VHH binders against Sushi domain-containing protein 2 (SUSD2). Designs and how they scored, part 22

Target 1, 195 residues: Sushi domain-containing protein 2 (SUSD2), of Homo sapiens (Human) (q9ugt4r445to639)
Amino acid sequence: RLASAFGDPHFVTFDGTNFTFNGRGEYVLLEAALTDLRVQARAQPGTMSNGTETRGTGLTAVAVQEGNSDVVEVRLANRTGGLEVLLNQEVLSFTEQSWMDLKGMFLSVAAGDRVSIMLASGAGLEVSVQGPFLSVSVLLPEKFLTHTHGLLGTLNNDPTDDFTLHSGRVLPPGTSPQELFLFGANWTVHNASSL
Key: E = the ipSAE of ESMFold2; O = the ipSAE of OpenDDE; V2 = 0.75 times the mean of E and O plus 0.25 times the DockQ between their complexes.

## First folded at step 16 (VHH; framework vhh_7mjh_2)

Design a3 (from z3 with F102I; at its last look DockQ between E and O 0.94; V2 from the best seeds 0.80)
Fold by ESMFold2, look of step 17:
Structure a3 (fold): chain B 195 residues (1-195), chain A 125 residues (1-125)
Amino acid sequence: as target 1 above (195 residues)
Amino acid sequence: EVQLVESGGGLVQPGGSLRLSCAASGFKFRSYAMSWVRQAPGKGLEWIGRIYSGGSTSYNPSLKSLVTISRDNSKNTLYLQMNSLRAEDTATYYCAKGRYTITPSGTLEYTFDYWGQGTTVTVSS
């Protein structure tokens, strides 16, 4: 099953719920205890072609780790408008390679603007550039059913619980813009949990 | 043609140290994880450890404190540093290459596809 985050930023959960959350900071997109999978993203104002900031925020970085795998971060490059990949907090160069066998994952880079990651569990991420921001897609195999939490929702074929808070409390259908802000803020990454 | 050539073996005294090398050619060394495996005379294969493309390592827990695996991607060379050698470390040491494959259950695993002829290490007085 597929979920995505893109634009300003717009989220489509694993069960198909759409929402926009214009936060600034680091957020949990996905946690899955089944394989100890963690996906986090950073949201910031973007820089337009003329050098000015966007009015809203969007994703500028995403990081992933599963179990004791290598940690990969993909972020917007500040000079070129393409993507930069960090492996265990060190910038990688792809001048002599376009793919790498990493601990617990397979990493591939296409044309400097698309990064694909397959994890040992079979979960996958794809990251690409969208205007001043990133577009992120997450694909999960069936075994993750009922095992996900975060801004991308609970994968259980029931969209009514996609707005589940960290505490386990579920916000009701028809959630107001004020309540969506609380949902997004509830999934803020704290320093101890940061990848 | 993939080629892996081990070197640096020989006779060492107990308690000594030895560094083995593996020269690789015929594939994009930088992109692959590389492994060391050993086989004592008359025994089965024993996995020592693996170093991934980015430099992260995994070791056989029984050997973790005794060995260090490193690589030099600019020279297409894999290394095994062994310290405090004992008679039981007498073996032929192989470097090995593999690749990720997808299992029937949809997960990834790293499987061996090539290894060298080996270099023999003898630990004796």
Scores: ipSAE 0.636, ipTM 0.861, lowest interface PAE 1.0, mean pLDDT 83
Fold by OpenDDE, look of step 16:
Structure a3 (fold): chain B 195 residues (1-195), chain A 125 residues (1-125)
Amino acid sequence: as target 1 above (195 residues)
Amino acid sequence: EVQLVESGGGLVQPGGSLRLSCAASGFKFRSYAMSWVRQAPGKGLEWIGRIYSGGSTSYNPSLKSLVTISRDNSKNTLYLQMNSLRAEDTATYYCAKGRYTITPSGTLEYTFDYWGQGTTVTVSS
């Protein structure tokens, strides 16, 4: 099942719910206790190619870890428009290699603007540059049904519970933009849990 | 052609230390995770540990306190540092190359595809 986040940013949950959340900060895209999968994203104003800052926010970094796997962060490179990949907080160089066998994951980089991550569980991530922001796609195997939380929703074929707060409280469909903002903010990553 | 050549084996007294090397060629060493495996006389293969391309390691819990795996990508060399050796550590030690594969269930699995000829370590007083 596929979920995605892109643009300013627009979210499409695993169950197909669409919403926009443009808070600034780090947020939980996905948590799954099944494999201790964590996907986090950083949202910031973007920088256009002409050097101007965007009015809205977008994803500028994505970090992923599953269990005791390596931690991979994909972020926009400062003022280059390309991608920078960090492994356990250290910047990787892809001048001599385009893929790596990492702990608990397989990492590949294409053309400097697309990163693919395959996790041991079968979960997958695609991170690419689109304009001044990142586009993120998360693909989950069927076994993750009912086991996901975060901005990308609960994968259970029920879109009505996709706005589930960290507390477990479910906001109804048709929630106002103001309340959706609070929903997004509710999934803020605290410093101690930041990947 | 993939080649893995172990060296550094020999006779060592109990309590001693030994550092094994594995020279790799024929593939992009820096991209691959590498493992050490050993086989004691009359015993089966025992996985020692693995070092991934980024430097992270995973060890057999039974051996973790006694071994350290490292690598030098500039030399295409894998290392196994062993300390406090015991008689039961007597074995032929192999370095192994592997790769991730996708299982029929859709999970990622690490498998070995090439082995060195091995280097023999004998721990004896």
Scores: ipSAE 0.878, ipTM 0.935, lowest interface PAE 0.5, mean pLDDT 95
ESMFold2, look of step 16: ipSAE 0.617; ipTM 0.856
ESMFold2 (binder alone), look of step 16: mean pLDDT 82; pTM 0.789
ESMFold2 (binder alone), look of step 17: mean pLDDT 82; pTM 0.789
OpenDDE, look of step 17: ipSAE 0.870; ipTM 0.930

Design a4 (from z3 with G98A; at its last look DockQ between E and O 0.85; V2 from the best seeds 0.00; counts 0 for: pae E 2.04 > 2)
Fold by ESMFold2, look of step 16:
Structure a4 (fold): chain B 195 residues (1-195), chain A 125 residues (1-125)
Amino acid sequence: as target 1 above (195 residues)
Amino acid sequence: EVQLVESGGGLVQPGGSLRLSCAASGFKFRSYAMSWVRQAPGKGLEWIGRIYSGGSTSYNPSLKSLVTISRDNSKNTLYLQMNSLRAEDTATYYCAKARYTFTPSGTLEYTFDYWGQGTTVTVSS
């Protein structure tokens, strides 16, 4: 099953719920205890091609780790305008290779604007550039059913609990911006859980 | 053609140290994970450990305190440092190239596709 985050930022959960959360900071997109999978993203104002900042926020970085795997961060490159990949906080070069066998994951880069990551569990992450922001897609195998939390929702074929708070409390399926902001803010990354 | 050439083996007394090298050619060394494997006389293959493209390592838990794997991507060379050697460490040591393969359960596993001729280490007093 597929979930996405893109634009301002617009989210499509694993069960198909759509919402927008225009926060600023670092947030949990996905946690799955089954494999100790963690996906986090940074949202901030973007810079358009004419140098002005966007009205709202969007995703500018995403990081992933599963179990004791290497940690990969993909972010907008401030020098080139494409994507930059960090491995365990160190910038990678793809001048001499387009793919790498990493601890617990397979990483590949296409055309400098698309990064693909396949985790040992079979989970996949694809990151690309979209305007002033990045677009991220997460694909999960069936074994993750009932095992996910975060801004991308609970994968259980029931969209009514996609807005589950960190405490386990479920917000109603309503669409008010204030309720969605509470949901998004509830999944803020704290220092101890960061990248 | 993929080639892996081990060197640095020999006779070592118990408690001694030895560093093995593996020269790699014929493939993009820096993209691949690399492993060390050994075979004691009359025994099967025993995995020692793996170093990934980015430098992270995984070790056989029973050997972790005795060995260190490193790589130099600029020289296409893989290393195995062994310390506090014991008679039971007598074996032929191989370096190996691996690749990710999907299992039937949909997960990734490493499989070995090439390895070298080996270098023999004898620990004896």
Scores: ipSAE 0.465, ipTM 0.784, lowest interface PAE 2.0, mean pLDDT 81
Fold by OpenDDE, look of step 16:
Structure a4 (fold): chain B 195 residues (1-195), chain A 125 residues (1-125)
Amino acid sequence: as target 1 above (195 residues)
Amino acid sequence: EVQLVESGGGLVQPGGSLRLSCAASGFKFRSYAMSWVRQAPGKGLEWIGRIYSGGSTSYNPSLKSLVTISRDNSKNTLYLQMNSLRAEDTATYYCAKARYTFTPSGTLEYTFDYWGQGTTVTVSS
């Protein structure tokens, strides 16, 4: 099942719910205790090609870890408009290779603007550059049903519970923009949990 | 043609140390996880550990304290450092190239598609 986040930023949950949340900070896109999968994203104002800053926020970095796997972060490169990939907080070079086998994941880089990450669990991420921001797609196998939470929602074929707070409280469909902002803010990553 | 050539084996005293090497060729070495496995006389294969292309390692818990796996991608060489060797560490040691296999459910499994000829380590007083 596919979930995605793109633009400034627009979210499509695993169960197909659409919403926009443009808070600034680091947020939990996905957590799944099943495999201790964690996907976090950083939202910041973007930098246009002309050097000006956008008014809205977008995703500028995505970090992923599953269990005791390596930590991979994909972020926008400051000057090139492409992507940088960090392995355990160190920048990786793809000058001599376009893919590599990391601990608990397989990493592939295409044309410097698209990164694919396949996790041992079968979960997958695709991160690509779209304008001044990142587009993120998360693919989950069926075994993750009922085991996810975060901004990308609970994968259970029920869109009515996609706005689930970390407390377990579910906001109803049709929640106001103000409450949706609070929903997004509720999934802020705290420093101790930041990948 | 993929080639893996182990070296560095030999006779060593108990408590001694030994460093094995595996020279790799015929594939993009730096992109693949590499593993060490061993086979003691009359016993089955035992997985020692793995080093991923990014440098992270995973070890057999029973051997973790005694072994260190490293790699030099510029030399296409895999290493196995063994310390405090015991008689039970006597075995033929093989390096193996990772093979990536996905199950129908999408789970990534690590197998091996190429092996070296092995290098024999004998620990004896």
Scores: ipSAE 0.541, ipTM 0.806, lowest interface PAE 0.8, mean pLDDT 93
ESMFold2 (binder alone), look of step 16: mean pLDDT 80; pTM 0.770

Design a5 (from z3 with A33S; at its last look DockQ between E and O 0.91; V2 from the best seeds 0.00; counts 0 for: pae E 2.2 > 2)
Fold by ESMFold2, look of step 16:
Structure a5 (fold): chain B 195 residues (1-195), chain A 125 residues (1-125)
Amino acid sequence: as target 1 above (195 residues)
Amino acid sequence: EVQLVESGGGLVQPGGSLRLSCAASGFKFRSYSMSWVRQAPGKGLEWIGRIYSGGSTSYNPSLKSLVTISRDNSKNTLYLQMNSLRAEDTATYYCAKGRYTFTPSGTLEYTFDYWGQGTTVTVSS
């Protein structure tokens, strides 16, 4: 199954629910205890080509770890319009290679603006540049059915519980903008859990 | 032509140390993870450990305190440092390169596709 986050930022959950959450900070996109998979994203105002901030926020970084894998972060490059990849908090160079066999994942870079990550579980991420922000896609194999939490929803073929909070409380479909912001804010990353 | 050539084996006394080398050529060494495997006389293959492209390592838990794997991407060379050697560490030591395949079940499978000729380490007094 596929979920995505892009734009300002707009989310499409694994079960197809659409929503926009214009938060600022670091958020859990996905956690799956089955493989100890964690995907986190940073949302902040973007910088337009003329140097001004965007009116809303969007994703500017995404980080992933599965089990005891290496930690990979993909972020917008501050001095260029492309992507920067960090491995365990250290910037990588792709001038001499376009892919790397990392602990627990395979990393590939295309054209300097698209990064693909395949986890040992079969989960995949694709990150690309979209204007001042990132576009992130997450693909999960079927074994993750009933095992996901976070902003990208609960993968169980039932979109009505995609807005599940940490507590297990489910917000109904058609949730008000205020309650939707509560859902987004509920998945805020705290320093102890940050990748 | 992928080539892996181990060196540095020999006779050592118990308690000694030895560093093995593996010279790699014919592929983009810095992109690949590399592994060490050993085989004692008359026994099966025993995985020692793996070093990934970024320098992270994974070790066989039973050997973790005895070995350190490192790599030098500028020299396309893989190393195995062994300390406090015992008679039971007598074996032929191989370096190996692998590749991934995506299984029908949706997971990555890692398989060794090239091996070196091996270098023999004998621990005896």
Scores: ipSAE 0.397, ipTM 0.760, lowest interface PAE 2.2, mean pLDDT 83
Fold by OpenDDE, look of step 16:
Structure a5 (fold): chain B 195 residues (1-195), chain A 125 residues (1-125)
Amino acid sequence: as target 1 above (195 residues)
Amino acid sequence: EVQLVESGGGLVQPGGSLRLSCAASGFKFRSYSMSWVRQAPGKGLEWIGRIYSGGSTSYNPSLKSLVTISRDNSKNTLYLQMNSLRAEDTATYYCAKGRYTFTPSGTLEYTFDYWGQGTTVTVSS
């Protein structure tokens, strides 16, 4: 099942719910205790090609780890408009290689503007540059049903519970923009949990 | 053609140290994780550990305290440092190339696709 986040930023949950959340900070896109999968994203104002800062926020970095796998972060490069990939907080060079066997994952980079990450569980991520922001797609196998939470929702074929707070409280469909902002803010990553 | 050539084996006394090397060629070494595996006489294969392309390592818990795996991508060489060797460490040591593959269930599995000829380590007083 596919979930995505793109733009300023617009989210499509695993169960197909659409919403926008443009908070600034680091947020939990996905957590799954099944494999201790964690996907986090950083939202910041973007920088246009002309050097102007955007009014809204977008995703500028995505970090992923599963269990005791390596930690991979994909972020926008400050000057080139392309992507930088960090492995365990160290910048990787892809001048001589376009893919890597990493601990618990397979990483590939295409044309410097698209990164694919395949995890041991079968989960997958694609991160690409779209304008001043990142586009993130997360693909989960069926075994993750009922085992996910975060901004990308609970994968269970029930869109009515996609706005689940970390407390477990579910906000109803049709929640107001103000409450949706609070929903998004509720999934802020705390410093101790930041990848 | 993929080639893996181990070296550095030999006779060592108990408590001694030894560093094995594996020279790799015929593939993009820096992109692949590499493993060490050993086989003692009359016994099955035992996985020692793996180093991933990014430098992270995983070890057999039973051997972790005695071994260190490293690599030099500029030399296409894999290393196995062994310390405090014991008689039970006597074995033929192989370096192995692996790759990730998807299982029918959709999980990512690591498999070995190439092996060296091995280098023999004998620990004896």
Scores: ipSAE 0.854, ipTM 0.919, lowest interface PAE 0.5, mean pLDDT 95
ESMFold2 (binder alone), look of step 16: mean pLDDT 82; pTM 0.793

Design a6 (from z3 with S58D E109V; at its last look DockQ between E and O 0.97; V2 from the best seeds 0.79)
Fold by OpenDDE, look of step 16:
Structure a6 (fold): chain B 195 residues (1-195), chain A 125 residues (1-125)
Amino acid sequence: as target 1 above (195 residues)
Amino acid sequence: EVQLVESGGGLVQPGGSLRLSCAASGFKFRSYAMSWVRQAPGKGLEWIGRIYSGGSTDYNPSLKSLVTISRDNSKNTLYLQMNSLRAEDTATYYCAKGRYTFTPSGTLVYTFDYWGQGTTVTVSS
């Protein structure tokens, strides 16, 4: 099942719910205790090609870890408009290689603007540059049903519970923009949990 | 053609140390995770550990305290440092290349596709 986040930023949950959240900070896109999968994203104002800053926020970095796997962060590269990939907080060079067998994951980079991550569980991520921001797609196998939470929602074929707070409280469909902002803010990554 | 050539084996006394090398060629060494495996006389294969492309390592829990795996991508060489060797560490040691592959169930697993000829380590007083 596919979930995605793109633009400034628009989210499509695993169960197909659409919403926008323009918070600035680091947020939990996805957590799944099943495999201790964690996907986090950083939202910041973007920098246009002309050097001006956008009014809204978008995703500028995505970090992923599953269990005791390596930690991979994909972020927008400053001034180049491309991507930087960090492995355990160290910048990787793809001058001589376009893919890597990493601990618990397979990493591939295409054309400097698209990164694919395959995790041991079968989960997958695609991160690409789209304008001044990142686009993120997360693919989960069926075994993750009922085992996900975060901004990308609970994968259970029920869109009515996609706005589930960290506490487990479910906001109803049609929640107001103000409440959706609070929903997004509720999934802020705390410093101790930041990948 | 993929080639893996182990070296550094030999006779060592109990408590001694030994460093094995594996020279790799014929593939993009730096992109691949590499493993060490050993086989004692009359016994099955035993996985020692793996070093991934980025330098992270996994070890057999039973051997973790005695071995260190490292790599030099500039030399296309894999290393196995063994300390405090015991008689039971007597074996032929193989370096192995692998790859990630998806199972029918959709999980990503690591499989071996090439092996070296091995280098023999004998621990004896």
Scores: ipSAE 0.876, ipTM 0.933, lowest interface PAE 0.5, mean pLDDT 95
Fold by ESMFold2, look of step 16:
Structure a6 (fold): chain B 195 residues (1-195), chain A 125 residues (1-125)
Amino acid sequence: as target 1 above (195 residues)
Amino acid sequence: EVQLVESGGGLVQPGGSLRLSCAASGFKFRSYAMSWVRQAPGKGLEWIGRIYSGGSTDYNPSLKSLVTISRDNSKNTLYLQMNSLRAEDTATYYCAKGRYTFTPSGTLVYTFDYWGQGTTVTVSS
C-alpha cells in the first residue's frame, strides 16, 4: 500500500485520504511500532533557481530509520538542484557508487535526483525532486495493516480514521481547516524524537 | 570472478592479538556488506560479525568483546582484529560477501553468496 506527499505539502494517505497542510517545521509522516519504523519530514519554503524563496511551503527533507538501522536523510541540494543524501548525519558522495548495503536497509540513487530505500521489513521509500520541493512515496507491505500513524494516516482500509492524533482522538474527514492544521501540528517532531 | 582471499593466520600464544585480512576483487567492494565467519575443528560455522557499506557493524554477542571488524574501501580489504585470544579461538576464519534478498514473507535479509578459502589461526602454548 502506497502513500505520498508532494507539491505544496499535499498528502495522499495509505487509505486514500487527500489533504494539504501548509506548515513549517519537522513532522512525523509515519510511525509503525510493528518494526519500529519512523519517517519524518521537514516542511519549509523552497529555494528557486535564482536563490529566492517560494511563498508557500513544501517538503525539503525526509529522514527514515527502522529499528536500529542506519539513519538516512534525503534533502534538497542547496543551489545546485537535485538531492543530497546523508547517512548517519554525514553527506554521501555517489561519484563512485550508486547503491549501498546499509544496516537494515538498501539504498539506491539514480542520477542524483531520485533516491530509493528498501527497509528490512519490506517497506520502501522513494524520494524525488518536484519543482522546488520533494516528492515522497512510501510503500508498505500488508503486515503493517493496523500498525501505522502519522501524517500519512492509519493503514486499515478505513480512511475515516486517517486523521488520528497522538492522543488517539480521530478527526473526521469533514473537519474544519483549523482542525486539520491541528492534526498536522500534532505530529510535530520534538527534539528527543528527531532523526 | 569474485575472489576473497584471507591472510594473516598462524600460531599465536594465549592472550595474544592477531589481525586477519581479506583481499577482495571482482565486485564493487565499497557497496557491499562484508562478514567474517569461523569454524573450529570438529564444529559448525560460527558467524563473527558484519560491517556494512557505511561502516556500521553487527557482531555475534558471544564474540563481541574479542573482535573488531573494519574495512578499507580504497584497498578493497576487510579486516578482523582479534585480541586476548584463547585456545577456543583456534579455528579457520573465512570472509564472506552477500547481498540483500527478499524472503517469501517479503522481508529483506542479507544472504551470503561468496566465501574465501579461509586462514587458520591456532592459539597454543
Scores: ipSAE 0.588, ipTM 0.847, lowest interface PAE 1.3, mean pLDDT 82
ESMFold2 (binder alone), look of step 16: mean pLDDT 81; pTM 0.777

## First folded at step 17 (VHH; framework vhh_7mjh_2)

Design d1 (from a3 with L108F; at its last look DockQ between E and O 0.96; V2 from the best seeds 0.76)
Fold by ESMFold2, look of step 17:
Structure d1 (fold): chain B 195 residues (1-195), chain A 125 residues (1-125)
Amino acid sequence: as target 1 above (195 residues)
Amino acid sequence: EVQLVESGGGLVQPGGSLRLSCAASGFKFRSYAMSWVRQAPGKGLEWIGRIYSGGSTSYNPSLKSLVTISRDNSKNTLYLQMNSLRAEDTATYYCAKGRYTITPSGTFEYTFDYWGQGTTVTVSS
């Protein structure tokens, strides 16, 4: 099953719920205890090549780790546009290679502006550039059913619980701006859990 | 096509140190994880450890304090540093290349596909 985050930022959950949350900070897109999978993203105003700030916010970085795997971050490159990939907080070069066998994951870069990450569990991430922001897609195999939490929702074929808070409480269905803001803010990454 | 050539083996006294090398060719060395494996006389294969493309390592817990794996991607060379060697470390040491493969359950596992000829290390008084 597929979930996405793109634009300003717009989210499509694993069960198909759509929402927009124009937050600023670091957020949990996905946590799955089954494999200790964690996907986090940073939302902030974008920076164009001449330093001009965008009007709204969007995703500018995404990071992933599964169990004791390597930690991969993909972020917007501030000097030249396109994407940078960090491995365990150090920038990688793809001038000599387009793919890497990493601890617990397979990483490949296509056309310099699309990054694919396949995790040992079978989960996958694809990151690309969309205007001043990132576009992120997450694909989960069936074994993750009933095992996911975060801004990309609960994968259980029931979109009515996609707005599940960190505490386990489920916000009612609807489009209230306060409820969407509380949901987004509820999944804020705190310093000690940041990838 | 793929060639893996180990070197640096020989006779070492107990307590000594030795560094083995593996020269790789015929594939994009820097993209692959590389492993060391050993086989003592009359015994099965024993995995020593793996170094991934980015430099992260995983070791056999029984050997972790005795060995260090490193790589030089500019020279297509894999290294194994061994310290405080004991008679039980006498073995043929192989380097190995692998790849991620898909299991029937849809996960990815790293499996071996090519091996070197080995280099022999003898630890004796």
Scores: ipSAE 0.575, ipTM 0.836, lowest interface PAE 1.3, mean pLDDT 83
Fold by OpenDDE, look of step 17:
Structure d1 (fold): chain B 195 residues (1-195), chain A 125 residues (1-125)
Amino acid sequence: as target 1 above (195 residues)
Amino acid sequence: EVQLVESGGGLVQPGGSLRLSCAASGFKFRSYAMSWVRQAPGKGLEWIGRIYSGGSTSYNPSLKSLVTISRDNSKNTLYLQMNSLRAEDTATYYCAKGRYTITPSGTFEYTFDYWGQGTTVTVSS
């Protein structure tokens, strides 16, 4: 099942719910206790090709870890329009290689603007540059049904519970923009849990 | 053609140390996870540990305190440092090239696709 986040930023949950959340900070896109999968994203104002700052926010970094796997972060490189990849907080060079067998994951970089990550669980991520921001797609196998939470929602074929707070409280469909902002803010990553 | 050539084996006394090397060629060494495995006389293969492309390592819990795996990508060489050797560590030691595979259940796992001829370590008084 596929979920995605792109633009300023627009979210499509695993169950197909659409919403926009323009918070600034680091947020939980996905957590799954099943494999201790964690996907986090940083939202910031973007820099246009002409050097102008955007009015809204977008994703500028994505970090992923599953269990005791390596931690991979993909971010916009100095707002130059390219990607930078970090492995366990160290910047990787892809001058001599375009892919790596990492602990608990496989990493592939294409043309400097797209990163693919395959996780041991079968989960997959694709991070690409689109305009001044990142686009993120997360693909989960069926075994993750009922086992996900975060901004990308609960994967269970029920879109009515996609706005689930970390407390377990569910906001109804058609939630107001103000409440959706609170929903997004509710999934802020705390410093201690930042990847 | 993929080639893995182990070296550094020999006779050591109990309590001694030894460093094995594995020279790799025929593939992009720096991109792959590499492992060490051993086989004692009359016994099956035993996984020692693995070092991933980025330098992270994973070890057999039973051997973790006695071994350290490292790599030098500039030399396409894998290393196994062994300390406090015991008679039970007598074995042929193999380096193995790792590759990712997708299992029928859809999981991603590391497997071996190539290994060297091995180097023999004998721990004896």
Scores: ipSAE 0.826, ipTM 0.904, lowest interface PAE 0.5, mean pLDDT 94
ESMFold2 (binder alone), look of step 17: mean pLDDT 81; pTM 0.784

